VHH binders against q84jc2. Designs and how they scored, part 99

Target 1, 232 residues: q84jc2
Amino acid sequence: MSKMRNLVEEKFLEFYESWVIQLELYLHQLLIAHNNNTMSETELRHLISKLTTHHKAYYTAKWAAIREDVLAFFGSVWLNPLENACSWLTGWKPSMVFRMVDRLRKSRVVLVEAQVKKLEELRVKTKFDEQKIEREMERYQVAMADRKMVELARLGCHVGGESVMVVEAAVRGLSMGLEKMVKAADCVRLKTLKGILDILTPPQCVEFLAAAATFQVQLRRWGNRRHYVTHS
Below, E stands for the ipSAE of ESMFold2; O stands for the ipSAE of OpenDDE; V2 stands for 0.75 times the mean of E and O plus 0.25 times the DockQ between their complexes.

## First folded at step 7 (VHH)

Design i29 (framework vhh_8fcz_2)
Fold by ESMFold2-Fast, scan of step 7:
Structure i29 (fold): chain B 232 residues (1-232), chain A 125 residues (1-125)
Amino acid sequence: as target 1 above (232 residues)
Amino acid sequence: QVQLVESGGGLVQPGGSLRLSCAASGFTFSDYVMNWVRQPPGKGLEWVSGISGSGGSTTYADSVEGRFTIIRDNDKKMVYLQMTSLKTEDTAVYYCARPSYKLWYLTGSEYFDYEGQGTQVTVSS
């Protein structure tokens, strides 16, 4: 099973490195588009579609990987320590994106009252969905402290074929529960992202996606700079 | 200080070829995606092409796909744009651009660092 775990980590690391490089290339297209008032609505919609397709590709790859080894996504080897520190249930916290949305209210492109109302309704719904998942995770963590899990942890301190097999069986059961929860969290992320893009105009979508991608790329760069200095 | 110096532009006939060069200094070149952007007469800036820090990934605007090739030499700190089958619509000032990575949505300004005068490409018969 350890071999399968290592293969999942290696394959997703390769995928993620390529995915992030492509995100950064799309970010530069978004930044130029954001600063160019001569682009047509059709051109803007095409660029937005490239980004939404790119994000969907990430979740397709992630869900395939977590089916094989969800634990690889807790303390991921393809993320630096800063990215891991900012993670909420193996990814970005959905409510974080509304801080970027709030900045749009002060942007060159003014949000109309109807958009502000719909964004606030979406923000409240997103926070509600986050709280539901957090309570499910809490119940899951409490279940880990159950008598059986405590007993299995004690057995894990005694190296032997029988103890190892019992611990492996317990981990498999826990992994199935975590997979369900991670997928639920990812569904909230996708619904939040889609909801925001459905409310915004194409120029506002470009600004929002550029802000989100800038934050993601910058967080990775800040964390990697620390790593380079440490290894110098 | 970050410096980007573009060169290689000129007057060329439709169907011709040109190779643009950009010399970079003042930063760890291989850590940055590099882009070519252009400003046609009477238009805003248009993104043309991008290349990853390693050179392993490239992307192109639909209007130049199959005609232009972006390459980089990290040892020489150079990025190039090889242009073939040039059209009159390719007439523009071409700029080499490095992303600023400033959280512009919090700070409200510059998206790219480009500090050259650019290089003029004119395609006419």
Scores: ipSAE 0.322, ipTM 0.712, lowest interface PAE 4.0, mean pLDDT 83

Design i3 (framework vhh_8fcz_2)
Fold by ESMFold2-Fast, scan of step 7:
Structure i3 (fold): chain B 232 residues (1-232), chain A 125 residues (1-125)
Amino acid sequence: as target 1 above (232 residues)
Amino acid sequence: QVQLVESGGGLVQPGGSLRLSCAASGFTFSDYAMNWVRQPPGKGLEWVSGISGSGGSTTYADSVEGRFTIIRDNDKKMVYLQMTSLKTEDTAVYYCARPSYKLWYSTGSEYFDYEGQGTQVTVSS
């Protein structure tokens, strides 16, 4: 019943709120590091590692939660409406991070030709992987429409335990398929993030991670403001 | 107008303690994380510690972890840095800083929103 949030939603809400608070504190470290040209490469790599570990912790917790209830991640209670509106398969759209990379090219950060080439190759590969997942999701939605129609028809013809069991089996099947697709999308996200960080120098990584975290934190703040309108 | 005013710095011996204070005004204090940053002689700004808006989460630079404690009092609109086991390397001007949340493409030249005037900490014999 839909009276209250389920246990998975409650546990992940608590985790996510803490995770975002920690992300904001890491963002502050990134902003100071970017404004400090005396930091060593070792110090910058340590900070980048903290952010990478933090993002990996998110996916570890997410994958544990979706194993229990993947549907909690479609229209998540821990995200505001603006964050939910910007989601692609329960998270950020991998190719969108290249818009942040493009911004770096127009700021103080200068990318050398070899980096530009590798980033373009990664962008194309990421877009290809996104399209593969989008095709699988479309196939899944068509199959689920067919299954839902069959189950709905059966439900209308049965009374009691047998119809309940059939509906529960269908929901479990749906959840397993969605879990596989969400994990595939998350793997593209992690691969894209790692790929960008591997191409960029440590100072460029700090600026990229600062830009990404700023956008995430600011999007959350914009969506949480009562009278704020993103499009004026 | 947003203002941050630091105090509590001074001259202390190695191994000594100091408590820095920052008085904030002009904004909804509990909505913002607060940071302490420092500038040692001849170096750039170095991040020291951060605390979430609620005070429920804190984080520290490796160089100060276990020696410094950041705390805030949202009713008084104050943030503090309790410093113990001070080292010569802790000598710096300490600033209270609120992060700038401009549009993501405007990150660059100014990462501090209304940073304070600073307070000098000198650790020497």
Scores: ipSAE 0.340, ipTM 0.715, lowest interface PAE 3.5, mean pLDDT 82

Design i30 (framework vhh_8fcz_2)
Fold by ESMFold2-Fast, scan of step 7:
Structure i30 (fold): chain B 232 residues (1-232), chain A 125 residues (1-125)
Amino acid sequence: as target 1 above (232 residues)
Amino acid sequence: QVQLVESGGGLVQPGGSLRLSCAASGFTFSDYAMNWVRQPPGKGLEWVSGISGSGGTTTYADSVEGRFTIIRDNDKKMVYLQMTSLKTEDTAVYYCARPSYKLWYLTGSEYFDYEGQGTQVTVSS
């Protein structure tokens, strides 16, 4: 009953499992750094740089994979059902990170008024960028329904090599459009993450990244545990 | 009850080697990543090295990369830190640590489960 995985899915599953394991090890570094008041700004910035590089590596691998099979990301086999339930356009919703910042404010983060104002301005811009992507996706879906899907349905009535090639071309066109939309959404994610890190001090960046990584790691552990219990 | 017992520390000259050991009990050892952290005199805790539950992934602080090796034996419930080319800056109390995300999420203060005094490493003549 389980879906058979293609080569792109198999390779990205292996990459993602390794990537999450490395994220957890970086999380341990963040937690120790957060509790160490003797670390220099240079040391903290280096650790923050490791995390941003790690996240960039994810998008480098993702964009290579979606070039080959973007549809693999609209039903990711490397994510458990709980992780998939939280997805927005093949990944986390950019505005979600402001909830993480708000949680930090209630625990330990001491944000000054100027930072709070800049974070609110960034939140508004992020929501605007999200809405722009959603409207582009809506436009794409309408165009798909009006033209490409009607064309595919019509071609389904024909037989022969020519109809097969035309259907293949139409499917490739749809996939290229989805790839562009996914990359646009990922750009919003990366801009939002960079924006937050630019507003926060290095110690606050460490705490924010630790909170975000803790959530990602725990969500995966909870979802995997529930899957195991369900199938045991 | 989680127990982590460190051993193997001592006095060693610069350029020397030591192997630290950590014996774990009270939990499913292979389900947890394990870490070595250290506290130099007059400084806060520094993260040194980490290893995944399976042992397939390791990572190191830049200051020890290429000199230290973390390994684990899940059958014996042991984690080790092989230290080579020791420097005076490596002088610290070394602790074996299991991550404790639940406590951090709820209290914001405790991040790792570890026991007592650790093991003292002194690099000097």
Scores: ipSAE 0.451, ipTM 0.780, lowest interface PAE 2.7, mean pLDDT 82
Fold by OpenDDE, second read of step 8:
Order: C-alpha cells, then structure tokens, then sequence
Structure i30 (fold): chain B 232 residues (1-232), chain A 125 residues (1-125)
C-alpha cells in the first residue's frame, strides 16, 4: 500500500530536495577550494561558514517540521532506502564522522598530536552521548507496548468523537517523546560537527566538509540508482 | 567518453561582457550539476559558478556574484556563463567542470571532469 504522504512529508520533501541540491553546489566549491592552496584563511573560513549556515538551516526546518509531525521523520519519504538504512534517529550517526576523519588522516590530512588527542576526547564524548540516547530510545520503544498503547489500539477500532480525542491525545504524547529524542540526537550531531570543526584547521575543515558532503551526495545517488534498477 | 568543449573567450576591456559556452557530450547531461572554474595566471584553480542538473539552482563565488550568470540548456547539452562588468582580475582560463561524484578521498580519483582545453578570457585596457 503506497503510504499517502501527508502535508508535512510533502513540504519537507520539497525542502530537502532543494537543500541537498544546494549542498551539492557547495560541495563543488569545497572541492575546488581544497585543491586551491592559494585561498586565504579568511576565504576558507567564509566558505566553512556558508556550509555551517546551510546545515543550520536544515535543522531549523527539521525542527519546525518535527513540531508538526515527528513521525514523518521516522518514515523519511524524502530519503531513499539506502539513506534510510544508514540513518540513526532520523539522521546521520554522529560517531560516523570520526571514521571519516580517520580515513582522511590516512590519505591527505596531517593532524598534529594535539588535534588527535582532542578528536579522541570528542569521540569518546560523542559515543557516550549516542549510547545515552539509544538507551532512552529503547525505553520508548518498549513503552510502545504498554497499556496506553494497547488502549490506543483498541480505540482505533472505534469511530467516535470521544474516541478520536483520546487517540489524538495519546499520539501527541508519543510524538512529544519522540520529538525529544530526535532533538537530542540532533544536538549531538551539531555538537559533534562543531567540535570537529573547532579542532581542525580551516583547510582541514574544508576537506572534512567536502568528504562529508561527498558521502552524503553519493549515498543519495547510489540509493537512487539502485531504486531505479530494482524497479525497472 | 566525457567531453567538455569550452568557447567564447577573448580579449575584452574592463567593464565589458563575454559569454562563455560549454558543449557537453558523453554523459546524461541533466543528471549532473555543472560548474565553471577558472585559473588565473600564476594562481590555482578557483570555483566560479555552479548550476544544478535541472538548472533551477545556481550559486556563485563572491567575486563574481551579481556580474556573472550561469545558465544551462539541457536539450542542447550546453552550459553558459554570461559575464558582465568584467574586471582585470577576471583574466583566466575558464573551464567547464563536471562533477565525478567519486569518493575522491578514498580512491584518489579526480572529483571533477574538466577535460576541455578551456577558453582564455583576458580583461585588459
């Protein structure tokens, strides 16, 4: 049964499509900048700022949408199955970016000992925060089978004004919990990203952001290709 | 084989205008964002402008914002750069660049395909 998209899904889909297109264009700028060793630190910082602003815009839009319907983000119709499979609580897993940094270190990025140490500290903190959120999420998932949810299921079988009100209230309660979890996860994402960018030099930031954006864009492209092949 | 052929460059006075063209072939044109990049004399390659596959989204370097316009024709497989109010600092070889979408940091592969010879733009009084 093709899930009928609700208004929030449709709006966010449009937003995300536009947002990712813009991300790709920024990526191109990042890639060229990465190869241009003549760019000033000021110019690099400006570019980094553009990217960070772009990411902030995403979360601003996301949080606005979540207030309307957080459940939309657990289906994420704007993402392909591959993207969804790689999602952790409606987004990228924060600890994943450290693996990306590690990969960069092996290839092009030379980090000083002080940076390495700070990154490790940040890694540990990030993992801790992830685990905390995961435990809370597990708690919510288990609670979905509680008495309240059972009652909700029962009420869902009856059509009536009072029943509808009760169901709506129950759904709102659940949604609020989920919204809290999603926001918590997003906070970890943002903190992690900021932490990394604060540790890296501007050139390294550009490279990191380029790598991250490349991965995101590629994941989307790969997922889309797979979909077309499977359904063709 | 991916082919990009730039044209439209030339000598122009400051304040003048030029329109660059890039003819693309060898790939599904509309599936790729396109970019203009340039290499000033003695300097590294710098990004100038980009346009999404559909042409609906454009972006520009700060140095050219308001002066340059990137457009594309997917039917003709062309990308254009309309340059106005040209400055001496705009002097460069201009290239049309296609993203490769490769994980360049993993593979070492090029992240852009710009196999063209470029087109020389010289802004001088």
Amino acid sequence: as target 1 above (232 residues)
Amino acid sequence: QVQLVESGGGLVQPGGSLRLSCAASGFTFSDYAMNWVRQPPGKGLEWVSGISGSGGTTTYADSVEGRFTIIRDNDKKMVYLQMTSLKTEDTAVYYCARPSYKLWYLTGSEYFDYEGQGTQVTVSS
Scores: ipSAE 0.699, ipTM 0.893, lowest interface PAE 0.7, mean pLDDT 89

Design i31 (framework vhh_8fcz_2; at its last look DockQ between E and O 0.74; V2 from the best seeds 0.00; counts 0 for: pae E 7.0 > 2, grease 24.6 > 24.2, SAP .822 > .668)
Fold by ESMFold2-Fast, scan of step 7:
Structure i31 (fold): chain B 232 residues (1-232), chain A 125 residues (1-125)
Amino acid sequence: as target 1 above (232 residues)
Amino acid sequence: QVQLVESGGGLVQPGGSLRLSCAASGFTFSDYAMNWVRQPPGKGLEWVSGISGSGGQTTYADSVEGRFTIIRDNDKKMVYLQMTSLKTEDTAVYYCARPSYKLWYLTGSEYFDYEGQGTQVTVSS
């Protein structure tokens, strides 16, 4: 079935497919490194740097794409339905990563008391930033329903070229608001990721990044193979 | 009956070349990225190179970049490692490896399924 893709969707689909394949290749390198206690701190830091650079490349490409068409990121064609269902403001929910960090505490790698304290402080800050974004999005959705939707509905009664221009301007305004919200959410994601990596030792960073990438890759594989009950 | 069989190792002098082969069977080969990993004497496993299922993307460890090339033939279910300008530090048992995709941090499972038995590469003068 033909949902026509625009140029932004086509370009980002090509980028994302390549990006996730490269993430999987880096994940394999992380898994070998995680199981090797003879690697130097310099070697581990270099590997961590490759992963952080890879994630930054994703946000660079995403922010360029949302500037052109933010709506492409709501129900994205490059994500399967399971990935889309698990999205929070076009990406992973920042507080989710602390559940993964908590799991690391039960592995062979033991967090020291100072790290536990700093992670809890970061968790609280992340949750605060997350809730602030959720409140801003709620206000945006209410404003969208009250002001812009009423104006769009009223303009929908007119079929002249001037009506088309005004509708396009209103839609552009709504899109710019969503772009700001998505970028704010992405900033919380990057801040949370950086904060965790700054607190953890290099071996712990490798384990964390490996766990996060494993989940991301596996969620994609599950969604591609999953069968849903069809009620017809 | 998933199987990986490595071959092509041997004794070679510094600056020499070797081509390692890995024959895969018992799974849909093109659905999996493949890796070469090595274990030098007295050290843990070191990741060497990876290739995507289609063969369109490759990645190398810094220590081998520019000297090694990974390629695959999906019709023959083979992955290869072409090694040039070999150094004494490249001495290791080389394995090809398929990722398991299991949530190891929840289940305690191994990271790689169906690792081969390995092939010895010795670089000495």
Scores: ipSAE 0.622, ipTM 0.854, lowest interface PAE 1.7, mean pLDDT 85
Fold by ESMFold2, look of step 10:
Structure i31 (fold): chain B 232 residues (1-232), chain A 125 residues (1-125)
Amino acid sequence: as target 1 above (232 residues)
Amino acid sequence: QVQLVESGGGLVQPGGSLRLSCAASGFTFSDYAMNWVRQPPGKGLEWVSGISGSGGQTTYADSVEGRFTIIRDNDKKMVYLQMTSLKTEDTAVYYCARPSYKLWYLTGSEYFDYEGQGTQVTVSS
């Protein structure tokens, strides 16, 4: 990479690489569980709990890292270019997960009418929350486009003291606002995931989690193969 | 041509031990996490254990954790399953498997790309 990595980026890169490897191992368990006619509901719920705990661990680590450097999560060094291009406010777009549910319904998952109604209610709420966040983020896009002001602050830090303090306060305010916006987006992601898993039966949850993990693993593999060919 | 060949099964008394082996060929072995799955008599497939491509991370089904150990040797392209404290419930055909990473929810593809022919483990008196 041409970008210099700071300590936050180095630590999170190590964490993320391990986290994705473990996600892939959980994917293998999910792939078998769907076809196992002898797994009890308790066993399925335990596997589902492992996956939700794994996702929560990601956000725990992310939120600690964002406190130190939120900008590291916009164009992340631990993601390949394809993964970064698919990101919405540093992660997957909550409303897009319902497309995965829709595709599963066409092929492998049968939902009763009550589940369909609850999923539609959740989809509408999720989209509403997304739109609210997107409106707030538009204001911060202007601040990010003003990175010229940030560069002048760095030159000013080398030369002047008084102008440095004013620019540093403005940059700190931007960073705090972005951190709050990223956490708000992550909360929508977690609430949407929990909502879907609460509506689906345990076998349906296994199918959904397998599809989600497959998509994430394949996105990484496809992006890395293109990147590998370019950088050998 | 992808090939997975299991061996090392047999008849063992409860409490005994066995080591299963899987020889892999026809693909870049270190690029893939590998799995052991089993099929007990009259039942469907049950996932047993998995190991990352590098071998640095392992995971186990609750029913075998603490009793089974998965190991890989990327130079020899081998996966092993060391089984101890065997129980009658462990009786099954054991398969070494490479899971499918295809987006099955878009294509309707199989969950697994390849599996071996299996090796029988029988735990009885």
Scores: ipSAE 0.028, ipTM 0.475, lowest interface PAE 7.0, mean pLDDT 80
Fold by OpenDDE, look of step 10:
Structure i31 (fold): chain B 232 residues (1-232), chain A 125 residues (1-125)
Amino acid sequence: as target 1 above (232 residues)
Amino acid sequence: QVQLVESGGGLVQPGGSLRLSCAASGFTFSDYAMNWVRQPPGKGLEWVSGISGSGGQTTYADSVEGRFTIIRDNDKKMVYLQMTSLKTEDTAVYYCARPSYKLWYLTGSEYFDYEGQGTQVTVSS
C-alpha cells in the first residue's frame, strides 16, 4: 500500500533504489569473477573492495538519514513487505550470514579447519551481540509504555501549540534511543561482515558476497512480484 | 526460449573502434539487467560491462572504463557495446549475458544464460 512519505523517506527511497540496482551490477561482476580461475588474487581483492565500499556507502547514507528521522527506517517505505518481514532492526539479521556460509559449505565452498573454527567463534560472538541489542531494544520498548508515552498519547488528543512542542520533544527523545539501537545493530552487521571476509580467502569472499547479493536482489524481486510493485 | 544473438565483431587495428550488438528475445527484456562478457584466448571469462534494466545505470571493468560504452534499447530489445581505443588485449569472443535470477548457490546452476555464439573481436596491428 502506498504511504504518505516525508522528505527523508523520499530521499532514501531514491538512494536505495539506485543502490540496489548498482548492487546487482556488482553481483554480475562477482559471479563472472567467481567462475574465472585466471583472475589474480589482487584482482579479486579489488573487486571485493568495490563491494565493501558499496556497502559502506549504504551505511553512510543510512546513518545520515537516521539522524534526521530514524522512525522512517521502522517503516522502510523503500522496502516491500517481504523485505520488511525479513528485517531485524532496520536491516539484515547478522547471524543470518552464517547460515548462508553453511549453505555454501554444503555445496561449493571448502573450508579448512582453521577457518571453521574462526567462523564458529565469530558466530558465537555475533549471536551474543545480537542478544545484547535485543535485550536493550526490549527494555527500550517496554520503557516506551511508561509515563512519557502516556503523556504523548494524552497530548495527541489535545491539539495546541504548546502540546505540539512537548510531543515533538518527546518524540526526539524516543528517536535518539532508537537511533542508538539502530547504530548498534549496524555495527554488529559491519563487524560480522568484516569478520567473515577476514576469515575467507579472496575466492571464497567473492562467492559469499555474490550469494549475499543474490539473496538481496531476489528477495526484492520476489516481494515486488508478490505485491504487484514494479521497480526499475 | 531465451535467445541472445551477438554481432558486430571483426578485425581492427589498435586504436580502432567497433560496435557490438546483442539481440534478445524470449523474455521481458526491460526486467533484466544485461551484461557484456568476453573470453580472451587462453583465459577465463571476463566481465566487461553491465547495464540496468531501465538503462539508467551502467558499470564497466577497469580495463575498459572510458573506452567502452554500454547502451540498450528496450523497445528493440537490443543491447550494444560501443568500443573505442581498442587494444590488443581486448581481443576476445564477446558475449551478451542475461541473469537468470536463480538462487545459484542453492541449486548449483549457472546464474547467467549464455545462449549466444558470441562475436569475435580481434585487435591486431
Scores: ipSAE 0.868, ipTM 0.955, lowest interface PAE 0.5, mean pLDDT 91
OpenDDE, second read of step 8: ipSAE 0.833; ipTM 0.944
ESMFold2-Fast, scan of step 9: ipSAE 0.468; ipTM 0.788
ESMFold2 (binder alone), look of step 10: mean pLDDT 84; pTM 0.865

Design i32 (framework vhh_8fcz_2)
Fold by OpenDDE, second read of step 8:
Structure i32 (fold): chain B 232 residues (1-232), chain A 125 residues (1-125)
Amino acid sequence: as target 1 above (232 residues)
Amino acid sequence: QVQLVESGGGLVQPGGSLRLSCAASGFTFSDYAMNWVRQPPGKGLEWVSGISGSGGSITYADSVEGRFTIIRDNDKKMVYLQMTSLKTEDTAVYYCARPSYKLWYLTGSEYFDYEGQGTQVTVSS
């Protein structure tokens, strides 16, 4: 059966499409900057700031949308199946970015010992935070079969004004819990990103951001090609 | 094969205007953002402007914001750069660039498609 999109899904889909397009434009700037060894630190920092601002805008929009319908993000219609499969609590898994950093180290980026140490510390912290959130999420998932959910299921069989209100209230309660988890995950994402950027030099930041953006863009492209989306 | 051919460059006085053109072929034009980049003498390549495939999203470098306008014609497979209020620091070889994003850090290969010859813009009194 074809899933009907709600208003939140439609709006966020439109937003996200535009946001990704802008990300691609920024990515190109990052790539140019990466290849331009003559750019000043000030210029690089400015570019980094633009990217960080862009990411902040995403989360601002996301959080606004989540307040309306957090469930929309657990079946993100604006993402292809591959993107969704790679999602951890409605976004990228924070610890994943360290693998990107590791790969960059092996390829081009030369990190000093102090940076390596700080990155490892951040990695440990990030993983810890992820695990904490996962445990909480598991708790919520187990609770999905609790008395409240059973009642919700029963009510769903009887269509009436009062019943509808009760069901809606129950769903709202569940959604609030999920919203909390999603926000927590996003905080870890943001903290991790900030942490990495604080450790890296401006040129390294540019390279990292370029890698991250490239991965995101390519993942979307790969998913679209593989999963029924035709680009004409 | 991807081809990008730039034109429209020349010598102009400060405060003058030029319109650069780029003819694209060898790929689905509307599927790709297009960019203008430039290389000033003795300097590295710098980004100037970008426009999304649909043309709905546009961005400029701070140095050219308000002076340059990027436009694309998907039917003609053209991208343009209208340059106004030109300054001496705008002197550069200008290239039309198509982004080709790959995980270069995994493959060791960087992909940046600006294979055109570029067009020389010289701003001088």
Scores: ipSAE 0.228, ipTM 0.665, lowest interface PAE 1.9, mean pLDDT 86
Fold by ESMFold2-Fast, scan of step 7:
Structure i32 (fold): chain B 232 residues (1-232), chain A 125 residues (1-125)
Amino acid sequence: as target 1 above (232 residues)
Amino acid sequence: QVQLVESGGGLVQPGGSLRLSCAASGFTFSDYAMNWVRQPPGKGLEWVSGISGSGGSITYADSVEGRFTIIRDNDKKMVYLQMTSLKTEDTAVYYCARPSYKLWYLTGSEYFDYEGQGTQVTVSS
């Protein structure tokens, strides 16, 4: 139902706007914390916990919404065009976070050999999981074009209650397949975040989370000012 | 040019109250979250409170939760920090800070724009 899709979009738009505003406020806490070497490990872990809980809340809300309308997450109305253009299966590409870690290593964060080894192992595992999902999505897109679309086109030519019921069942099946793939991608995202945070020390976690949140907030700001030319 | 001017600091006894003010200019005030940060003697900068551009979202450091209130007036381009039940550990120079939104990890830029002078709060018997 189009009315149900509109309600899901409106509800998630309200959620997402509030979620991003809260992320920005947590980001400010992280940015001050990483310049303060007098903070205790307990204080740093509490900040890290606030951010991880906040990200988990996003996925809880997202998974509830995609059960109702997964297509809302492909070309989302709550994301600007730049954010949508940077999306990989409705969110950030997991391997991108390792580029963020590499940038921090070059300028701010010194890692011990054991951490470097564990991060490389995690990077390889993440890339493997990412490629597996990409192959599944490709297979899904081919199947959609070759059989489900042909089936829907044929059924759509025959008006009546029986044909309508069959078309609705086919559309539901397609949506369930997309939902499964989006959830699989989100599980890789959560595993990658957890893995990085488990490898890094609390001060390094604060640096990483601050960099990731800065990029997310700034990408939104750049996209909201689309078509503006920046001058010197 | 961004200008942030803090005022309202002073000497107060433990349990007392003060209200800090920050006057902002040089930018569209309502488009930016605003923060209060402080530097206690012999310590680094400590985040105190933040408020979103609309004022709809507010957060506090655990150490000040329930004692401090952050308020903004977008028409006057002001942000305030109402401090109650002040403790000796609240002694610090207080700064009003605006996020710069620089990719600091790529550019080496500072994340916050703030007035270097701040306003001194001393809580002492």
Scores: ipSAE 0.493, ipTM 0.803, lowest interface PAE 2.5, mean pLDDT 85

